# VHH binders against F-actin-capping protein subunit alpha: the designs that were tried, part 23

Target 1, 308 residues: F-actin-capping protein subunit alpha, of Arabidopsis thaliana (Mouse-ear cress) (o82631)
Amino acid sequence: MADEEDELLETELSYDQKKEIAKWFFLNAPAGEINYVAKDLKAVLSDEEVYNEAAMEAFPVYNKTHMICLEMPSGAGDVIVSSYSEINENEYLDPRTAQVAIVDHVKQICTKVRPANDEELPSLYIEEYRYALDAEIQRYVSESYPKGMSAVNCVKGKDNEGPGSDFELVVIITAMRLSPQNFCNGSWRSVWNIDFQDESQVLDIKGKLQVGAHYFEEGNVELDAKKDFQDSTIFQSADDCAIAIANIIRHHETEYLASLEVAYSKLPDNTFKDLRRKLPVTRTLFPWQNTLQFSLTREVEKELGLGK
Key: E = the ipSAE of ESMFold2; O = the ipSAE of OpenDDE; V2 = 0.75 times the mean of E and O plus 0.25 times the DockQ between their complexes.

## First folded at step 9 (VHH; framework vhh_8h63_2)

Design x5 (from v1 with S98D I104L; at its last look DockQ between E and O 0.42; V2 from the best seeds 0.00; counts 0 for: pae E 7.0 > 2)
Fold by ESMFold2, look of step 9:
Structure x5 (fold): chain B 308 residues (1-308), chain A 126 residues (1-126)
Amino acid sequence: as target 1 above (308 residues)
Amino acid sequence: ELQLVESGGGLVQAGGSLTVSCAASGFTFSSYAMGWSRQAPGKERELVAGISSGGSTYYADTVKGRFTISRDNAKNTLYLQMNSLKPEDTAMYYCAADSPLYRLIEKAFTGEYDYWGQGTQVTVSG
């Protein structure tokens, strides 16, 4: 039983240690809040080089993980930045328009577009399936997610010229509700891997939905809920597959989001009050007080039975 | 396509009653929080009543005890029963919808919604 001294004093930390700590703060920023974290880190860090290197390393990872949407020049619409659309670290395919977006990750802008090369696009056979699925997913997203965005990418088998080999499509759905004037931000992200299996004539469907919410009016409270899904359907025509896949996605996502709201409503009335009494009262977006931060994710997972 | 269509507005004498309704389509109605806002001529839009996907309700102080919000998830329809109407209740009444995320983060009904209808006029004479 002895007091332990804090060995993480910034005045004694090396350049590399400071950089890794700054990267940690960037990478753990809530959805839509990395630029607010950046502003506060600039104010705290005196060393511009540490900040610049941390940002250069963290923003690409953050942007892909959160699947941010960037407006392409010339009114071509938006591109989703993800590992599934990545050609290289700074170039991202928009399969809907056959354009490649050139991205500045730290500024979070699309600076230029170019036409995709033939080698970057799927074959006509695969594109028939990708296009049909993209249309059905766009319909679903427009009905289910406020200001939602979606993309469908081919991640395996893009060069298949006909039946006989497996291929894989990935559906990405993202939506954010940023309301800093009311001290709250929310996000939805889902990724669905659809493995078109030629020998079995079955589609293997795996999905993950991630829901985030950040409340910061009288304390910092975060929800970060994740759920995995598994399903299957038969391998059919491109149009029939698209309809079946979209219906499966709609079923799982709609039920999960409804169940999450019910579970949240069961939380004790005093949960937020207990946190606020134990933490400084704050109206800041930046999570300064991360040491004792309450996690609504654990409470919601308990109510939904997700943790076992 | 997502659509909210209000109906049931009209002219009514002070002290009377009126029900307005909102037919919703193009989204999963039962999963959305719904609400009614109103805007009188020359005034800002104000939140009147809200109802969560789970049925919890909110009312502005100016209408508590007189107005009742309800929803019929089988018919995708939102209702506002307005009793003991006053001339001050004269306004265009708008149906609104939003996702359940704001309930998850303890956000009170604030009048911010993603989707809005075109409105139905309620006019209270006297």
Scores: ipSAE 0.014, ipTM 0.428, lowest interface PAE 7.0, mean pLDDT 79
Fold by OpenDDE, look of step 9:
Structure x5 (fold): chain B 308 residues (1-308), chain A 126 residues (1-126)
Amino acid sequence: as target 1 above (308 residues)
Amino acid sequence: ELQLVESGGGLVQAGGSLTVSCAASGFTFSSYAMGWSRQAPGKERELVAGISSGGSTYYADTVKGRFTISRDNAKNTLYLQMNSLKPEDTAMYYCAADSPLYRLIEKAFTGEYDYWGQGTQVTVSG
């Protein structure tokens, strides 16, 4: 009875499949941990071309999504990399200093800085509101988030030279806590869209908050909490609007954080186990060579729609 | 900028009492967890007491029953009442603040605090 050694035909992944898998790992890296993932991927991927291509495609998306902060050269300040500050694929506006950062996404560095063009900046009228809001938000962030960063960008109506038209400002706030020595990393991200409506004399405010945490002392546990908010206030002077908006943001974010603290302080051990990520992102080499790899690959393929 | 300024340290005899204070500014005091740590010469810094934004307290075993941490949110001030002081309590005492975000992320009341003051020296003479 010839023991048919079922040669499990190691189906060699195609170039495209490898690339998509690599991209997936990059994009799903916890806050502040993409470089760890990169190191692991580089070690496991047998193809440098696949790695490079995947990195080139994934890092920009990751950087913007996580709103990473980069230091501009020559003490020009910091810039938040986001879709709201994006001029083009590699250039990001710091509206506070009216400078544009040229960014190497894969290296996560600002390589150059230039002055913003007039066309890249909002009108003087809008700048009054933006500036006032930025000042209040900076104050708030400094009081609430250690090492937090913020920016206020005009995303609509930048050429409006006076009252009579609508414009939109976006407040972005980012704060990270990287504590690898304690086997935890986390991040706060919030985006607040403020629609200034001249006809109705109302500000429509929409907020998106996200809190992430990765615990990796005794395994991989990830916290990913998101919440949306809606609020409104009256259209007033630039200073009054700034104060009102900042207070609204402060209120919602403070309450949300408090609610999360209560919710997670009481998390039973079982719930914590359920939050364990199936895919080791940090400190455990993805067993690319283990039978489990096949299962994980299949799962990833399924999620990516790559399964025939 | 966030500032923590400790005061009230000094020389006290064994068995005596002392209250140290911390004046806080530059952050929303009422939302932060606060704590006291101490560092003796040649020893590592250790958490002595902590108080949450909600008023829950923690004490190290070495000071439990002798020390009391409290806060006055209206005055942005943290206190540590120290009774029955021992020579072993001799240390630089530091005020510490922990943001809600960091507290959430670390899931530990006893974890690393975000900010520290310059400290106030407490010396207990035997």
Scores: ipSAE 0.463, ipTM 0.724, lowest interface PAE 1.0, mean pLDDT 86
ESMFold2 (binder alone), look of step 9: mean pLDDT 83; pTM 0.837

Design x6 (from v1 with G50V S52Y; at its last look DockQ between E and O 0.56; V2 from the best seeds 0.00; counts 0 for: pae E 6.3 > 2)
Fold by OpenDDE, look of step 9:
Structure x6 (fold): chain B 308 residues (1-308), chain A 126 residues (1-126)
Amino acid sequence: as target 1 above (308 residues)
Amino acid sequence: ELQLVESGGGLVQAGGSLTVSCAASGFTFSSYAMGWSRQAPGKERELVAVIYSGGSTYYADTVKGRFTISRDNAKNTLYLQMNSLKPEDTAMYYCAASSPLYRIIEKAFTGEYDYWGQGTQVTVSG
């Protein structure tokens, strides 16, 4: 009875398949861990071209999504890399200092800084509101988030020189707790869109909050909590609006954090095991054994919507 | 800037009582977990007591039943009432604060605080 050794034909992944898999791993890296993933991928892919291309495509998306903070050269401060601060694919505005950071996404560094031009900045009228809001948000963030960073960007109506038209400001807040020594990394991200409506004299406020944590001491456990908020207030002076908006943000974020704390304090240790990611971004080299690779490929295909 | 300033330390006889306080500023006090740690000469810093934002408390086994941690959010002040003091309680007592975010991220209060005071010396004479 000839044991038909099912020669599992190791179907060699195509270039495109390898690239897509690599991109997926980059994009799904936990906060602050993309460089660990990069190291592992580089070792596993054994194809520099595929790696480089995947990195070039994935890092910009990752960096903006995670709103990473980069230090600008010459003590110019920090800039938050986000879609809301993006001038182009490699340039990001720091509205507080009116500087533009040139970013190497793969290296995650600001390579150069230049002054923003007038066209890249909001009008004086809008700047009054932006500045006031920025001041209140900075105060809030400093009091609430250790090592937190914030920015206020104008995303609509930047050329409005006075009352009579609408404009939109976006508050972005990012804070990380990186403790790789304790096998734990986490992040806070919040985005608040404030629509200043002149006709109705109302501010429409929409918030998106995300808390992430990755535990990787005895496995791969991820916390990914998201919440959306909606609120409104009256259109007032720049200072009064700033105070009102900051209070609204403070209220919602504080309550949300409190709710999370209660929820997680009650979770038994066993429940965290259930949060184990099937695809462990473990410090251990993903055993790209053929069978696991196939399974991973299927999972990746499924995640990428490539699965028939 | 966040500041924690301890006070109330001093010399006390064994069996005596002492209350130390911590004045907090520069952060939303009511949202933070607050704690006391102590460090004796030649020993590692150890957690003594914690009071969470919701008012729940934790005590080290060495001080349980003798020490009481409390907070006044209106005054931004943390307290540690120490009763039945022992020579072994002699240490520099430090006030510490921990943000809600970090607690969530770390799943548990690991004794790592975000901010520390300068400490107040408590000496118990045998």
Scores: ipSAE 0.357, ipTM 0.657, lowest interface PAE 1.2, mean pLDDT 85
Fold by ESMFold2, look of step 9:
Structure x6 (fold): chain B 308 residues (1-308), chain A 126 residues (1-126)
Amino acid sequence: as target 1 above (308 residues)
Amino acid sequence: ELQLVESGGGLVQAGGSLTVSCAASGFTFSSYAMGWSRQAPGKERELVAVIYSGGSTYYADTVKGRFTISRDNAKNTLYLQMNSLKPEDTAMYYCAASSPLYRIIEKAFTGEYDYWGQGTQVTVSG
């Protein structure tokens, strides 16, 4: 059957097949762990050219998808790498400082910054809304996420100089807790699209929330929980909009995290013990390649009734 | 910005009672899990009690039945009521807070917190 031919193809891997497999491992690396995957792949792949090409193709996608934070030179703060901040493949806007970060994706560093030009920034009218929202979101994040980072980008209508047309702001919130000493790493990513509708005088608000956790003491357990929200409020002054939006975001994120915490507290601790007993202890290999993989996300969804 | 300030410690005779409290500021108190830990001289810090954002509680076996943890979300204050105190309860008592995200990530380690107060001394004399 076709399975026999597929097995022969798998034992005779081409350059392109090795590259696509390597890219798959890069792109599926847990949050904050792509460099561990890179080290392991480099050791396993004898062909340096396959590795280099796979890394060059995968790191930009991974970095934007995970919305990684890179420190800008001279203590200027951090930039969030995302599709919403992207000027081009290697340049990302920090709207708070009006700087553009120049990044090396594979090294995951910001090598230089330059001032943003006027065309890369929203109009002063929109900036009033962006700035007010940024301040309220920074306050919320500082209260709710240890070492959390946030950004507010204008993604549509940036050239509007006054009332009369719609514009869109995107709130990005990211937080990471890397604790390899306790064999766990975790992340939060949320994206909130706020569509300022001039004709109807309504803000349409859509949120996408994601919690990731990777537990690897005596096995490999990954949580990947996602939730979407839809909400709205009225179009007001910049300050009043900022307060209303931040309160909506705080409400939904707080409620979701509380519900996950309740469901997580009900999971039996022996779930991790059973996994530990059945899997070899290895922290330098690709443990997600084991046949006895457990998904914490599915267990949490069962507790909450999500994905029934 | 985030601050945890303990108070109410002191000297108490064995068999007596004492309440310590923790005033919290700089975060959304009702969203955080709150707890008490203690450290006796020459020993490692140990978990005493936890109260989660949903109101459920946990107590270490050494204090179960004698200590009560509670919170007042309107006043951003955490309490530990300690009854039937023993000399073994002598320690520096620390208030601690853990965000919902930290608690989800650190499920495997009861008593892990990302913020701590400076502590209040409780001394129980014979």
Scores: ipSAE 0.066, ipTM 0.538, lowest interface PAE 6.3, mean pLDDT 80
ESMFold2 (binder alone), look of step 9: mean pLDDT 80; pTM 0.804

## First folded at step 10 (VHH; framework vhh_8h63_2)

Design y1 (at its last look DockQ between E and O 0.54; V2 from the best seeds 0.00; counts 0 for: pae E 4.7 > 2, SAP .682 > .668)
Fold by ESMFold2, look of step 10:
Structure y1 (fold): chain B 308 residues (1-308), chain A 125 residues (1-125)
Amino acid sequence: as target 1 above (308 residues)
Amino acid sequence: ELQLVESGGGLVQAGGSLTVSCAASGFTFSSYAMGWSRQAPGKERELVAGISSGGSTYYADTVKGRFTISRDNAKNTLYLQMNSLKPEDTAMYYCAASSPLYRIIEKAFGEYDYWGQGTQVTVSG
């Protein structure tokens, strides 16, 4: 199947057609696998300019969609690349350190940091809530997600100087497990929007949870499970809000993961056994483009009744 | 601050019984799958028994009928009751825990996220 893809990419396609096809392959790369796709595309595309342009357009979208984490050069830890932290295409705010990371998307590195401008940061009033929530979310993530990362950004009302107006914080949680030696790569991504409503004194909480996994031992099996939640709590002090929000997030995320495990237990015992065998001595991945043979996501959704 | 602390190990005569326990803290115990592994010097680690968050159990063939795994979610404690002990059961016994996410991503490969320091069980005779 890789041979068929290579021939198609080169045969009789226009510049723009080649670019859009290359972008499609980049954007559909499984978590942690975009650089394997890049190597393959470089090998099969004859026009270096087509490749470069496709990569420059696709990597920023891929990086934000997967909310990749990049190490900042100042020793300040990692920044999460997301639409919620975006200052512009190449600059991403790290609210925890009040720095802006300058990112090379194609190389997937943070090349430099600069201090955030005052106008890029929330007011001290909003920061009290953001900081308290960030601390509780870091605690939760350390307890629940091996190698997990989190960020809390203010996305609306950052300039509020005190009570009297609504504001909105977003919690991002990401965890990746890249284990090609065990023939699997996987990720968790969750985004929680918290709308602090001044008049009603209620927090409106909406979550989008997603787990992805790619199993490639003698087969090509992908999981892409998504779930939305809504909840609410009382508008309280910054510390009490942080605790309540973290408890709500913990409840929904652990309940969702437990429900996925139940769905797995309802699959026939031989589902993974029949699809898995050790790779040959060479550790070459199967063609990742052939995802039509089996969809674990579809089977799990059937057992859960999510989209019936 | 996840912690797994084993206790209850010691010297036991062949044919005897012993219960080892694991006190857990720093995570929601009831949502984790738990297990016991053992390792004798110079040997590979062996999964002995496991128990899911929902209470389903697994046992290695070498211990079926002799060992019983259980959990007390109110006390955040995992137990392994070992009966009819043999000298071959001599090993360091480790408590292990698996987060919900780890079980989803790598369930087919059966790895645990967290391990305790172990408690020694020695069977004489």
Scores: ipSAE 0.147, ipTM 0.541, lowest interface PAE 4.7, mean pLDDT 81
Fold by OpenDDE, look of step 10:
Structure y1 (fold): chain B 308 residues (1-308), chain A 125 residues (1-125)
Amino acid sequence: as target 1 above (308 residues)
Amino acid sequence: ELQLVESGGGLVQAGGSLTVSCAASGFTFSSYAMGWSRQAPGKERELVAGISSGGSTYYADTVKGRFTISRDNAKNTLYLQMNSLKPEDTAMYYCAASSPLYRIIEKAFGEYDYWGQGTQVTVSG
């Protein structure tokens, strides 16, 4: 189907405009596909400076947002790059192994690993709860998400030496499915904030779930489903809390996935097509064309006023 | 670790019946779609039957009306009741599982992510 190619007049874009457009493409890359975007951008921008600046600014944001998993050197395991594990712009804590990963964001690699400092780790009291929760979450994730990854980070009250003060743990879960043979990629991300309230003896639980999928067989179609949850349970022992929290997470995530499956199975073709990505400048829909290979080159050229 | 262990295979005469089972562990069985595939010598693996987490079933045309797929979530067990067996049903039968997330992403309900080692079914003519 010959989609009407909107002939955009070639306009001379400023350095800043080019950079912003490039950043947009990076930031809006589907899960696991930022390097494809990078390749396309690099090919069409013909400006290394613009490309580099855009990449340097966008990749950290992208990596944290998508909670990418990186392998740490020397078989130390994997680390999830997120705002919840962030020590600084390039260092991320793996609380499970008590190691800090040094990350090259643009290359998406862990270049080095170091032991965490005592100040970077939670107290023994908090670690008891964190560890218990981590164990249950690992079990849950292994049972629910093939090749899923999880981490439990303390984000508040890490220095609490015992009862009497509140603290907060965050559970992050990420799973990715790359299926280029089926012309689709997708991801699961969930973040659960657990507020341990000592005075009330209640755990306040807030969850944010996101399912993303990119279909590129016949165009650029994206599924982006998000859901927020609120729940609570009683403050108990570390083990009991871990079990309760894991069950709550399991319940909500399982139900949500089930609901998505039903909803998505009933999605009309027209609706599916309407999920096409909009272009950043013109806000026009991404052309629906049959392609055997994922490429944003045309869109990049169009948005940058390059090509003709 | 996710495990699927098939059992119940054997030799049966044409027209006979056989039930194969699959014991599942290491994942939330009730949330997964399950299936049976088979592979005959020199042939490609083919989906025989599938059952969703919700209990919806699918059958290949070649086995429709003869085979019944079922699941017991309490026992984490998948079954395939095979009736009116034919020599052409001779194959290694594999238990298969598909994760909810992958089903959503791929929109391919006929694809499975995990497989057992299989159980041999031989139908003599």
Scores: ipSAE 0.633, ipTM 0.816, lowest interface PAE 0.8, mean pLDDT 88
ESMFold2 (binder alone), look of step 10: mean pLDDT 82; pTM 0.830

Design y2 (from v1 with S31R; at its last look DockQ between E and O 0.01; V2 from the best seeds 0.00; counts 0 for: pae E 20.1 > 2, placed apart)
Fold by OpenDDE, look of step 10:
Structure y2 (fold): chain B 308 residues (1-308), chain A 126 residues (1-126)
Amino acid sequence: as target 1 above (308 residues)
Amino acid sequence: ELQLVESGGGLVQAGGSLTVSCAASGFTFSRYAMGWSRQAPGKERELVAGISSGGSTYYADTVKGRFTISRDNAKNTLYLQMNSLKPEDTAMYYCAASSPLYRIIEKAFTGEYDYWGQGTQVTVSG
């Protein structure tokens, strides 16, 4: 009876519903696990068209949200795929090397690289601050996240030729520890918006951190912690600003990690249960048993507001 | 470059004590979980003790009550005080560091570290 009901549910879903469900799964995949989800979805959807369309729509969003790092061809370095580095839907700026990566989102590869044009780069004035900050951030990341990547992008005021106007730099940091063989994946993402305010001579700093961990050997336990920060410092020389900003970032990130450690080191059993992912991603093909599949579908429908 | 350099190993009689140290450089020591592992000839490497950045400690059952792991962040140094040593404790002892990401879930994944030292030999005579 359960088997028949599950088959009926699958047959009753419209193309659009299937697509939305697929998209949901892609978008909610843990860091570094979207390809696992993809494999499972291919097996379950039995509709290549739906799958492809869903993937085309979801992967760009996923990639930017998770700030995936891609290797550029010919040893040109790595680029972080992010809304902050986005020139267009498939092109992303690496400000450090002044190159633009052309990205295949579904394949998660950089297919080509080109030099950035002058209009895509910040002014020399802004570049001074950006470069200084990038140097300090690289040092910080190398010390704190050996497998991490960082970038500093100008998102406002890139054409400022000198003092007198505001500009904004964004620091993005991403690190992952993928160990699927040990049924564990971890991720770190931080975004720091630095508003350089000329009139007030203040730097307004806003940070967003997200830490993820997925353990799936003895169940599906997912840590997804987020925190926002606010800080400020004085507008100084490029070098001094860089140092100050890096120190602020270091301080907040260090404290946050410490707090997480304390919080999760003493997790009672009940809390552990609460961390269990409702829609698990498996290391291998998801055993989509009829009952489980039905349950997952219902949960997704509920989440997506696709109620009957 | 991240470096871990162990020292303090040597020959000790059964029942004796020994302290091994690990000097860390090239990374923010205070943010890393640290650990000691050991490998005896013909055996697999095993985690002996671990200490989080926050100071939480873990010990293997075989050394619990006898060994103490500690850290001095100001000196970027990790220690392992070994008391009541047994011949079975004879092994190459390795210092290890775990990234901050690993630190968060270190209880679930004991024994896996990102970086290792060259090791220091501890020999306990019966």
Scores: ipSAE 0.000, ipTM 0.224, lowest interface PAE 14.7, mean pLDDT 82
Fold by ESMFold2, look of step 10:
Structure y2 (fold): chain B 308 residues (1-308), chain A 126 residues (1-126)
Amino acid sequence: as target 1 above (308 residues)
Amino acid sequence: ELQLVESGGGLVQAGGSLTVSCAASGFTFSRYAMGWSRQAPGKERELVAGISSGGSTYYADTVKGRFTISRDNAKNTLYLQMNSLKPEDTAMYYCAASSPLYRIIEKAFTGEYDYWGQGTQVTVSG
C-alpha cells in the first residue's frame, strides 16, 4: 500500500537499514524512556552488533538533547549533560563545582570526576557574571520547577580579562518527572543564550523552551510543545545583570507555561480517546509537588538498597 | 500476563456480516501491532488483516474491500468487521499481537506475531 512499507515488505533489511531504524527508535524515545526502548530493541534484534552500534551512536545524542542529569560520585552533586557543557564526547563540565564528569553514555552514569583545569574554566572577569547569574537562576528554578536542575556555562569569550569584547553565557534549565509505575512522565527543558555586547552595552537574550508530557498506560498521548523567546536588557554590573536576566526568564517561562495550561484545558474531552489518566498540566509549575507518594516509593527503594 | 480473548464468532448466511472482537490485557495495547489470522480445516494459517500501533492497515487480497480491521485503544479491543461473507471465509479466526520493533526490525508487517489468542469460529453457510 504505502511505497516505503511495500519496499520493506518485499525486501530483507540490510545491516545499515536495521541500524538506522534502531537509532530512530532510540532518538525518538520520550524523555526518560530510552532504557525501555533499549529493552524492547534487545528483545527483537537478533544481531547484537547492530544493537551495540546503534546504541553507541544514539545515546550520546539523546543524552545531550534531553540534557540528562547524572549523579557524580561521592555525593558531589549532579552534572547536566549538554552540548554547552561538553568538553569532549565523554566529558562534561560542571561550572558550579569546577569539576569535569566522565560519563558512560550508554549506561547513563558518571563513572569518574576530575578537577577542571584552568583552560576549561572562564576568566575571573567572566566568572563574576557566570556566578551571579547561576545564583539567581538557582533561586528561580527552586521556586518554579519541583525537581529542576540548572547550570550556567560560558560558551563564548571565556578568556576575556575585562571589558572590551563580547561574551556569551548559556542558562540551562531542566526538570524531569519519571513515574513509570503510573505511566506518566513529564519534562521541561529550556536554554537561554545571553549575548553580552560590549559595544552596544546591551544583552541580547534568546530562549528556547520545550515541554513534554507522556501518558502511556491505557493510551499513548504525547505533548511536545516548543517556544522561542527574544528579549534584551541593559549591560550592567554582574549582580544587576543576573537579576534582570532571571526576571526576564521567569516572565517568559511563567507566561508560556500558563498559556499551555489554558490551551490544554480547551481541548475537547474526546481528544486523545486513549488517555485514561489526565496529564498533570496546571497554571503553576508545581503540579509534580503533589506526587509525594511516588517520591516516598523511591525513598523506600533507596533505604532498602536495591541493587545491593 | 498478556492475554488475548476473541469473541463474536458464529454462524452466518453467505452475503451476511459479522464482527469479531479481541479483548487484550496485560500489556500497553496502543504500542503493539495487532492482527487477525485464520485457519480453515486442512489449510495453512493465513494472515487476514493487520493494524500497526500507528493505525496503518494491511489486508489479504482475498478480503480487501470486504473486511475492515480497527482498534479501540481506550478499550484495549481489536475488531474485524466482515462484510459480504463467503463460504470460503469459514475458519477459526485468531487475534495476534507483536511488538512494533519485532515487526519492523526482524519480520515483515504481515509476518510473525509474538502472541496469539485461542480463536473464535466463523462459519458461513450457503
Scores: ipSAE 0.000, ipTM 0.091, lowest interface PAE 20.1, mean pLDDT 76
ESMFold2 (binder alone), look of step 10: mean pLDDT 83; pTM 0.842

